VH-VL binders against q86l99r1233to1411. Designs and how they scored, part 11

Target 1, 179 residues: q86l99r1233to1411
Amino acid sequence: SNKESLPFRRDVIEKVINHLRENSLDTEGIFRLSGNMESVRGIVKSFAHGEPNLSFEVHNISNALKHYLRSLDPPLIPYEFFLMLLDARKNEDAETIRNIFWKIPSDNRVVLTLLVDLMVKISENSNVNKMNSKNLSIVFGPTILKPRTPTLDRMALMTETQLQCGIIQTFIEDFHYIF

## First folded at step 20 (VH-VL)

Design g1
Fold by ESMFold2, fold request of step 21:
Structure g1 (fold): chain C 179 residues (1-179), chain A 122 residues (1-122), chain B 107 residues (1-107)
Amino acid sequence: as target 1 above (179 residues)
Amino acid sequence: EVQLVESGGGLVQPGRSLRLSCAASGYDFEDYAMHWVRQAPGKGLEWVSAISWNEGYIDYADSVEGRFTISRDNAKNSLYLQMNSLRAEDTAVYYCAKDMGEDKYGSGFDYWGQGTLVTVSS
Amino acid sequence: DIQMTQSPSSLSASVGDRVTITCRASQDISSYLAWYQQKPGKAPKLLIYAASRLQSGVPSRFSGSGSGTDFTLTISSLQPEDVATYYCQQYDDYPWTFGQGTKVEIK
C-alpha cells in the first residue's frame, strides 16, 4: 500500500454514522454514488484528526466514511477473524457468525453494530433510496473485512470477495439475531 | 493534478499479443476502480474491461473475454491490459479511465488518459 | 446488454442557441447515467454523472435531467468551445454501454 493507515477513532465514526442516519435514508444511491474527490479527501482528513467536518452534501460524507474505513489497518473486522467468518458464511452458519462477532474487540463491535444498523435502516427504505441489503453488502464487504495477505489467484480472489459481501449481507438480514 | 498515461500501443499482426500499461498519479490509485475503454477509428466508445479497487471484481466485454486480461499493481500505481490473439477488429485507441467509485458499481469516468493506438493489420 | 440510443446523431446550431441531446436506455437504469464531451483528437471528458450532477469545473450552461429510460443533456447557450461529440453512458449493469454519439457543430 502506498497510503498511510489512519487511526481508529470510535467517537468520530459514531458521529458520522449518526449524521448519516439523520440525513441519508431518502437519498437515492447512498453509498453507491460517488462524491467530489477533493471534498472527500478533505473530509477523511478531518475524521483522522478527530474533528469530523460534516458540513457537506451527503454523498461526500458517505464516501468519506467508506474511504476512512478502508484506510484502517487493521480493518474494522480485525484480520484474525477473516478466514473463520468466510468459512462460516460458506456453510451458511449464522450461529457461528454470531459467535465470532461477539469475540471481536469491544470498540470494533460497537462501531460495527452502529454501521450495520444504519445499513438495515437504509435497506428498509430501499424503495426510495434504491439500496437493498445486497447493494450495501457489495459496498462494505471488502471495505471492513479483508485478508492480511491478498491471494494471487484471481478466481479465488473473486470467490473470496463474494463471501466477504455475503457476510455483510448476513449481518444486515439477520441483524436481530447476530447483534 | 490527476494524470493517466498509457503506453504499449503499436502496429501488430493478427494473432499476436500486446501489453498496455497505464501509469497513474495525483490521486490515491489504490482506492478506485479502473477501466479500459476503446474507440475504433471514426467510431464511438466501447467499454472493454473493469477491475475493482481490491481486484475482487473483474469483468470484460464479450468481444474480448478469454483473450484480454486486465490487472493492476497498486504499489506501482499502474493498470495493465494483456491483449492476446489480436484481431483486426481490435484496432482502436485504448483509453485508461479512472472510475469515480471503488467497486463494481462505479459512477462514471472522471479522468481519462490520452489514449494509445493499437493497429492490428496484416 | 443495455442498449443506449442517442438522438440526434448530429446537429448544427448558432452560438447562443439552446441545444438538447437525448439518450434512451432499453431498460430502466434509474439515474445511473453519465454524459461525456469529446473534442477531435482528445480523450473524453466527464460533464454529468448520476444523470443530473455537474462534474467539477464544467460550465454551468451544461445540465442533465431524466431518470429511468429517458435522459437529456442541455447546453443552455451554445459557445464556440462546445463543438464536440457528446456521449451518454449507462453504468447500471455490465457491460457498461455508450450511446453512439452526437456531433455538435456551429453553423
Scores: ipSAE 0.778, ipTM 0.913, lowest interface PAE 1.3, mean pLDDT 93
Fold by ESMFold2 at other seeds, last read:
Structure g1 (fold): chain C 179 residues (1-179), chain A 122 residues (1-122), chain B 107 residues (1-107)
Amino acid sequence: as target 1 above (179 residues)
Amino acid sequence: EVQLVESGGGLVQPGRSLRLSCAASGYDFEDYAMHWVRQAPGKGLEWVSAISWNEGYIDYADSVEGRFTISRDNAKNSLYLQMNSLRAEDTAVYYCAKDMGEDKYGSGFDYWGQGTLVTVSS
Amino acid sequence: DIQMTQSPSSLSASVGDRVTITCRASQDISSYLAWYQQKPGKAPKLLIYAASRLQSGVPSRFSGSGSGTDFTLTISSLQPEDVATYYCQQYDDYPWTFGQGTKVEIK
């Protein structure tokens, strides 16, 4: 990584997610379409400083959220949970996934709940916004669920990525069971 | 500000290999998908290959699959294309292109390099 | 593969004219379409993404419209510096594909 990690700011993430909940549910390609790179950089900087600037077109805000979450170290789902969640997904064990979720630190759980609830609401409107649970899982899987040490084996990396996406897809599709 | 600089093109005989490099600067290279796009002399644009920000998705045009390998080194802000078993129809200017997006979904190419010429001729 | 058909292949127009280039996809691609300008000997330059969104630094005389299968690039008042070849590109599904290009000249 050639850029600095950013601080976890629960209050900022909550404001951004609430803004997107109010402004993105009918937006075609939300989280899939990109924003302007210079605008996105400036918005991410405002998140990191604790004063989110949300006076931008919605795709710039959604992209800023993705980039901000990606730059967290540790990630939104702390490293300690990575292998447990992947193993539970590989075994198709939603009960274990739920049990692991409830062991995540409380501030992270609150943010994750709001983020996945947003994804549920977007996916419920997928006839309009074109973003179903699988689409969203591809966007968010590797963004919020990461290994401490990435694998160097490309075939293993592809399998790992599929499992990361599968966990997020499970969160969305089984939201009321897990959360 | 954003700059993409390709290198490694040249004249080679059919069946040989070349390795193209692209040095990126002026943006967070590790955050974005990267692509190779080529243009044969006097012809239009052809997408060649994509690699996602985390390398979890890689894809190729049918015409190059099995012969070309895309890779990236995020620590060096560099993109690569290993081109094996080159054919005359691979003759083109090869562009390094930054995707506006990160994963297998994209939004188009907001920045391009100057291109490097590969000529495959007996 | 999604085929992209541009029309016309070439055109000549006077400075100040409104120029329209069309692009038709072989299947519904939603709004996942970009337009590029390429001047001789240069790399392409992004003009429009998501069918209608103007890229930063692109003059406001350029605009894009359309959704589904039919898309249009419009230059509201052609300028001498707009002499170039213009390409549409879909990014709905791999392989990503370009139209064959439209060469724009000044009369």
Scores: ipSAE 0.738, ipTM 0.902, lowest interface PAE 1.5, mean pLDDT 93
Fold by ESMFold2 at other seeds, fold request of step 21:
Structure g1 (fold): chain C 179 residues (1-179), chain A 122 residues (1-122), chain B 107 residues (1-107)
Amino acid sequence: as target 1 above (179 residues)
Amino acid sequence: EVQLVESGGGLVQPGRSLRLSCAASGYDFEDYAMHWVRQAPGKGLEWVSAISWNEGYIDYADSVEGRFTISRDNAKNSLYLQMNSLRAEDTAVYYCAKDMGEDKYGSGFDYWGQGTLVTVSS
Amino acid sequence: DIQMTQSPSSLSASVGDRVTITCRASQDISSYLAWYQQKPGKAPKLLIYAASRLQSGVPSRFSGSGSGTDFTLTISSLQPEDVATYYCQQYDDYPWTFGQGTKVEIK
């Protein structure tokens, strides 16, 4: 990575998610459509400094959240859970996915629950916003779940990405069971 | 200032290979999807290939699939196109294009390189 | 593949005229459409994304509209520097595809 890692700020992420709950459920392409790159950069810096600036058009805020979560080290789902979750998804083992979720540190679990609940709310309004569970899983899979050491094998990397997306899709579709 | 600089174009015989490079600067290259787009002389634009920010999604136009390979090196802020088994129909200016988005979904190409000419002629 | 058909293929207009270019998709692409301007010998430049959102630094005389299958680029008052070829491009599904282009010239 050529850019610096950002600190995990639970209170900032909660404020951003709550803002999006109030302002994004009717927005076409939310989390899929991009914002202005320079605005997004500035908003991400405000998140990292603990003083989130949410006075922007909603696509700039949603994109800033994606970029902020991607820049966390460790990621929102800590590295040690990566292989276990992928294996559980490969075996279609939702019970094991649930058990692994409940082992994630509590601050991360609270944020993940709020984030996935937002995705559930968005997907329930997909006839308006065009973002179903599959769409959202593609956006968030590699963003919140990543390996400590990325593979160099192209086919393995593509398979990992499909499994990462599948885990997020499972979180959305089986929210009541897992969370 | 965002810059994309292509290189590696030239005159080649049919059936030979050529490798294009694109050097990116002025933005966080590792955060965005990248594409190759080509334009035959006097013709319109044709999308060639895409690679997502984490390389987890790669795709090609039917006309080049099996012959071209897109790749990226995030540590070097560089995008590549390996072009094998070149045909006369591959003659075009090849543009490196930055996606506004990250994954297989996109949002359009907000920055383009100057293009590099590939001529395939016997 | 999603086919993108632009109309007209070329046009000639006077400085100050309102110019309209249309783009039709062969299937519903929601609002996942971009417009580009390309001047001779230059790379394309993004004008509009998400069908109607103006890219930073693009003059406000450019606007985009439409959703689904029918899209429009409007130049409210044509300027000499707007002589170019204009392309629409869908990014709803792969392969991404462009319209054939609309050449705009001053008469």
Scores: ipSAE 0.790, ipTM 0.916, lowest interface PAE 1.3, mean pLDDT 93
Fold by ESMFold2, last read:
Structure g1 (fold): chain C 179 residues (1-179), chain A 122 residues (1-122), chain B 107 residues (1-107)
Amino acid sequence: as target 1 above (179 residues)
Amino acid sequence: EVQLVESGGGLVQPGRSLRLSCAASGYDFEDYAMHWVRQAPGKGLEWVSAISWNEGYIDYADSVEGRFTISRDNAKNSLYLQMNSLRAEDTAVYYCAKDMGEDKYGSGFDYWGQGTLVTVSS
Amino acid sequence: DIQMTQSPSSLSASVGDRVTITCRASQDISSYLAWYQQKPGKAPKLLIYAASRLQSGVPSRFSGSGSGTDFTLTISSLQPEDVATYYCQQYDDYPWTFGQGTKVEIK
């Protein structure tokens, strides 16, 4: 990676998610459409410094959240859970996915619950915003669930990405069972 | 200042191979999807290939699938196109294009390189 | 594959005229469409993304509209520097495809 990792700030992430819950449920293409690169960079910097600046158009804020979450090391779902979750998804085993979720550290679980609940609310309004559970899973799968060491095998990498997306889709669709 | 600089074009005979490179600077290359787009002399634009930020999605135009391979090296801020079994109809200026987005969805190409000419002729 | 059809293929207009270019998709692409300007010997330049959102640094005389299958690029007051070929592009589904282009000239 050519850029430095950013600090995990639970309080900042909670504020950003609450802002998006208030402002994004009717927004077409939320999390899919891009923001202005310079605005997004500035907003991410404000998140990292603990003083989030949310006086921007909603796509800049949603994109800043994606970029911030992707810059966390360890990721929102810590590395040690990666292979277990992928294996559980490969076996279509929502019960095991639930059991693994509850082993994740509590601060990460709180943030993940808020994030997935936001995705549930967006997907429930997909007739308006055009973002169903599959769409959101493609955006967030590799963003929050990453291996410590990426595979170099092209076929394995593509399979891995499909499973990462599938886990997030399972979180959204089975939210009330898992969370 | 965002810059994309292609290299590796030239004149080759049909059936031969070329490798194109694109050096990126002025932005966080590892955060964005990247594409190759080509333009035959005097013709319109044709999308060739895409690679997502994490390489988890790769796709090709039907006309090049099986012959071309897109790749990226995020440590070197570089995009590549390996072109095998070249044909006369592959003759074009090849552009490296930055996606505004990260994954398979994208949002359009906000920055383009200057292009590198590939001519396939006997 | 999603076919993108631009109209007209070329046009001539006077400085100050309103210019309209249309783009039709062979299926519903929501708002996932971009417009590019290409001057001779140069790489394309993004004007509009998401059908109607103006790229930073693009003059406000450019605007985009439409959703679904029918899209329009408008130049509210044509300027000499707007002589170029304009392309629409869908990014709803792979393969991503461009329109054939519209050449804009000044009378």
Scores: ipSAE 0.773, ipTM 0.911, lowest interface PAE 1.3, mean pLDDT 93

Design g1
Fold by ESMFold2, last read:
Structure g1 (fold): chain C 179 residues (1-179), chain A 122 residues (1-122), chain B 107 residues (1-107)
Amino acid sequence: as target 1 above (179 residues)
Amino acid sequence: EVQLVESGGGLVQPGRSLRLSCAASGYDFEDYAMHWVRQAPGKGLEWVSAISWNEGYIDYADSVEGRFTISRDNAKNSLYLQMNSLRAEDTAVYYCAKDMGEDKYGSGFDYWGQGTLVTVSS
Amino acid sequence: DIQMTQSPSSLSASVGDRVTITCRASQDISSYLAWYQQKPGKAPKLLIYAASRLQSGVPSRFSGSGSGTDFTLTISSLQPEDVATYYCQQYDDYPWTFGQGTKVEIK
């Protein structure tokens, strides 16, 4: 609310995901461990300008991706899909989640597919990197799926967050079925 | 320059309530998890409570669960701790601490306030 | 709860000495450990995060090592300004817990 939104740049996100795919699968705590705050801010600015600067230690890059995705408005999964996905997750309905995914605009779907495929690859190497599907879902749930207007009730917000995480966990665990 | 400024400490009788505030500046407060950490006089550090960037995860030390409530107002760059049913063992300096991370996982506390003293005594 | 045990509780050393402080976790915490320095009357200051990563602005004489259950903070050449109490802290699982502290003094 105190920050401006950033433009969606599919080409930048693809470059960042490809970089992480080649450099992060053996990294302990990837997406969980933090980077240097000023380095991360500088990297995010380079993403917004269309000239991604990836000459940083891998945790700075992974954190910059998280912050960039959080700054998108509309979010990576557009607002109109939020309630449908939460309801489908509440009912444990992976078939409906799959159907909703394929209604999302194509540029967003391509980026989601690359991002979730990266998470699948990381989770398959969790014996080394310590990041399983649940860990990754906690990091990415509220980052890429959010309501236009969050509830002010703390109990409802915590429940909503759990469902957001559950959707990302479903994407990872049922990747080959959904995508 | 990152700054965290606590307020609201003081002397209070057991069973009473206090509300601590922490004013944050110099960084994007809404992007990071925030914590309260306390230190009894002459003693070590004790983690008290955490709240994630979006308020979707909140947790408490067992010693304060059910009595303390952490909250944040991202529009005001402010963190709060409502302390009810205070006990003598709650006497401590209370620090507002910025997490390096945003969610429940965190990475440690890269910035701290100078603390506010809470004394609970008859 | 994950218990963090520091050794020693206190130490005295001369300027220029190599100082080591150890921290043992009651269970495997991977590399999810931080080290803090606290000078009297002041808030703690982060030195090391992720067991071995040096925080910005911290002198290079400080280093951290270890993973799993056993961790070490090293000061390669003790300086007068390093007189402080040092704490380890795990952030693997809640509640986050600190070691009891190690007080470092100059002889």
Scores: ipSAE 0.788, ipTM 0.916, lowest interface PAE 1.2, mean pLDDT 93
Fold by ESMFold2, fold request of step 21:
Structure g1 (fold): chain C 179 residues (1-179), chain A 122 residues (1-122), chain B 107 residues (1-107)
Amino acid sequence: as target 1 above (179 residues)
Amino acid sequence: EVQLVESGGGLVQPGRSLRLSCAASGYDFEDYAMHWVRQAPGKGLEWVSAISWNEGYIDYADSVEGRFTISRDNAKNSLYLQMNSLRAEDTAVYYCAKDMGEDKYGSGFDYWGQGTLVTVSS
Amino acid sequence: DIQMTQSPSSLSASVGDRVTITCRASQDISSYLAWYQQKPGKAPKLLIYAASRLQSGVPSRFSGSGSGTDFTLTISSLQPEDVATYYCQQYDDYPWTFGQGTKVEIK
């Protein structure tokens, strides 16, 4: 990685998610379509400094959230939970996924709950916005759940990516059971 | 300023191999998907291959699958295309293209390299 | 594979004319379509993404419209520097595919 990790700021993420909940549910391709690269870069800086600037077109804000979350170290789901979640997903074990979720530190759980709730609301309007649970899981899987030590094996990396996406898809589809 | 600089093109006989490189600068290379797109002389554009920001998704056009391998080195801001078992039909200018997006989904190619010519002829 | 058919294959117009290029997809691709301009000996340049969104730095005389299967690129007032070949490209599903191109000339 050639860039520095960004600090976790719960208050910033909450403000951004609330803004998106109010402004993105009817937006086609939300989280899939890109924003302007320079605008996104500037918005991410404002998140990192604790003073989010949300006076931008909605795709710039959604993309800034993705890039900000991707730059967190540790990630939104701390490294310690990675292997347990992948194993639970491999076994199709939603009960174990739920149990692991409730072990995540409380600040991370609150943010993750708000983020997945936003994804649920987007997916419920997918006839308009074209973003169902599978689409959102592809966007957010590797963004918020990653290993402490990335694998160099291409086949293992592809399998892990599929499992990361599957965990997020489970979060969305079984939201009321898990959260 | 975003720059993509391809290298490694040349004249080769059918059945031989070439490796293309693309050096990226002026943006956070590790955050974006990257693609190869080619254009045969006097012809249109053909998508060749994609690789996601984290390498978790890789895909190829049917015409090159099994012969070409896309890869990236995020520490070096570099994209590669290993081209094996080259055929006359692979003759083209090869462009390194930055996706506006990160994962298997995209929004189009906002930056392109200058292209590098590969000629496969006996 | 999703086939992209452009029309016309070429056109000639006068400076100041309104120019329209169409692109038809073989299946519904929502709004997941880009338009590129390519001048001879140069790499393509992105004009429009998401069917209708203007790329930063592209003159406002360029616009895109459409959703589903039928898409249009419009140049509201053709300029001499707009002489180029224009391509549409879908990014809904792999393999990503381009239209065959439309060559635009000044008469």
Scores: ipSAE 0.777, ipTM 0.913, lowest interface PAE 1.3, mean pLDDT 93
Fold by ESMFold2 at other seeds, last read:
Structure g1 (fold): chain C 179 residues (1-179), chain A 122 residues (1-122), chain B 107 residues (1-107)
Amino acid sequence: as target 1 above (179 residues)
Amino acid sequence: EVQLVESGGGLVQPGRSLRLSCAASGYDFEDYAMHWVRQAPGKGLEWVSAISWNEGYIDYADSVEGRFTISRDNAKNSLYLQMNSLRAEDTAVYYCAKDMGEDKYGSGFDYWGQGTLVTVSS
Amino acid sequence: DIQMTQSPSSLSASVGDRVTITCRASQDISSYLAWYQQKPGKAPKLLIYAASRLQSGVPSRFSGSGSGTDFTLTISSLQPEDVATYYCQQYDDYPWTFGQGTKVEIK
């Protein structure tokens, strides 16, 4: 990667998610529509430094969250869980997915719960905001669930991406059962 | 300053191949989806192909499906288009375009290269 | 495929005139539409994204409106440097498609 990874700051992520919960549920295309690139870059830097600047239009904040989460190393769902989650998704085994979720470290689990709860609330208002569980899973699947070493095989990469999205979609649709 | 610089265009006979390259600079190339868009002489714009930030989504216009292959090398900040079995109808200026977004959805093209001319003629 | 129909195909106007270009989608595309300006011999330049959001560095005389199937690009006071061809483009669903273009000239 040519880009430097960013530090995990649980308190920053929680503040950003809570801001979006209060300000994004009626926003058309939230997490799908882009923000201004320079604004988003500046906001991401503020997250990384622990001083989140949320005085921006909501699409700039949502895009900054996506970019920040994508840049985490390790990712929000630690690398160790990648293959087992994908395998559980292949087998359509929601019970195993739930069991794996509860093995994720506590700090990551708290943030993931808040993030998926936000996605649930957005999807419940999809008639207004146009973002259902499938849409959100495409945005967040590869963003928060990543292999330690990406495959170079295009067919395998396609399958992995579909499974990554499927896991996040399962989190959203089965939130009450898993979380 | 964002820059996209295409190369690899030229005059080729029908049935032959060309490989286009696009060198990107001035932004975090690996964070964004990239596209090829073409414009035949005196005509409008036609979307050709897309590749997501992580290469997990790739798509093509029907007119080039099976003949063209989009790829990217994030370590080199480069986008590519392998064009096989070229036809006269592929004659166009080919633009490298940066998506404002990352995944299959996108939000439009905030930066474009200068274009490289591909002429397919016998 | 989603068809994008622009109107008019060309127009001539005087400096200072208000210019309106219309774009119609063959199906509901929400607000997932961009407008581009292309000057002769140059690459397109983004003016408007998400139907109504002005790209940074674009003069405020440009504005976009609409949602669903009907969209409008407005130049509130045409300037000599606005001579160009303008394209709308939907990004709701693949393949992404452009309108055929509207050529704007000064009288």
Scores: ipSAE 0.789, ipTM 0.917, lowest interface PAE 1.3, mean pLDDT 93
Fold by ESMFold2, last read:
Structure g1 (fold): chain C 179 residues (1-179), chain A 122 residues (1-122), chain B 107 residues (1-107)
Amino acid sequence: as target 1 above (179 residues)
Amino acid sequence: EVQLVESGGGLVQPGRSLRLSCAASGYDFEDYAMHWVRQAPGKGLEWVSAISWNEGYIDYADSVEGRFTISRDNAKNSLYLQMNSLRAEDTAVYYCAKDMGEDKYGSGFDYWGQGTLVTVSS
Amino acid sequence: DIQMTQSPSSLSASVGDRVTITCRASQDISSYLAWYQQKPGKAPKLLIYAASRLQSGVPSRFSGSGSGTDFTLTISSLQPEDVATYYCQQYDDYPWTFGQGTKVEIK
């Protein structure tokens, strides 16, 4: 990584997710369509400083959230859960995924619950916004679930990415069972 | 100022290999998907290959699948295209293109290099 | 593969004219369409993304509209510097595909 990691700020993420819940459910391509690069960069900086600036068009806010979450170290789902979640997904084991989720630290669980609930609400309106559970899982899989040390094997990396997406898709589709 | 600078083009015989490079600057290269797009002389644009920000999604046009390999080095802000078993039909200007998006989904190409010419002939 | 058909293949218009270029997709692509301008000997330049969103630094005389299968690029008042070939491009599904281009000239 050539750029600086950002601190986890639960209060900031909660405010941003609440803003998106109020403003994004009818937005076509939300989390898929891009924002203005310089605006997104500035918004991410405001998140990192604890003073979120949400006076921007909604795609700039959604993209800023993606980039902020990607820049967290440790990530939203801490590194120690990566391999066990991927293994549980490989075995299609939603019960084990649920058990692992409840071992995640409390602040991270609260934020993850809010984020996945937002994704559930977006996916329930996918006839309007065009973002179903699979679409959202592709966006968020590698963003919030990542290894401490990435594999150098290209085939393994592609398989890991599919499993990362599968975990997020499971979170969305089995939300009420897992969360 | 965003810049994309391609290199590695040239004149080669059919069946030979070339490696194209693209040096990126002026933005957070590691955050975005990257593509190769080519244009045969006097012809339209053809998408060649994509690689996502984290390398977790890679795809190719059917015409180059199995012969070309896209790769990136985020630490060096560089994109590559290894081109093996070159054919006359691969003759084109090859553009390095920045995606506005990050993953397999995209939003179009907001920045392009000026291209590097690859000519494949006997 | 999603085919993108542009019309017309070429056109000539006077300075100040309203110019319209259409692009038709072989299937529903939502709003996942971009428009590019390419001048001779130069790389393409993004004009419009998401069917209707104007890229930063592009003159406001350019606009895009449409969704689904039918899309339009409009130049409200053609200028001499707008002589170029224009391409639409879908980014809904791989392989990403371009229209064959529309050459715009001044006459």
Scores: ipSAE 0.767, ipTM 0.911, lowest interface PAE 1.4, mean pLDDT 93

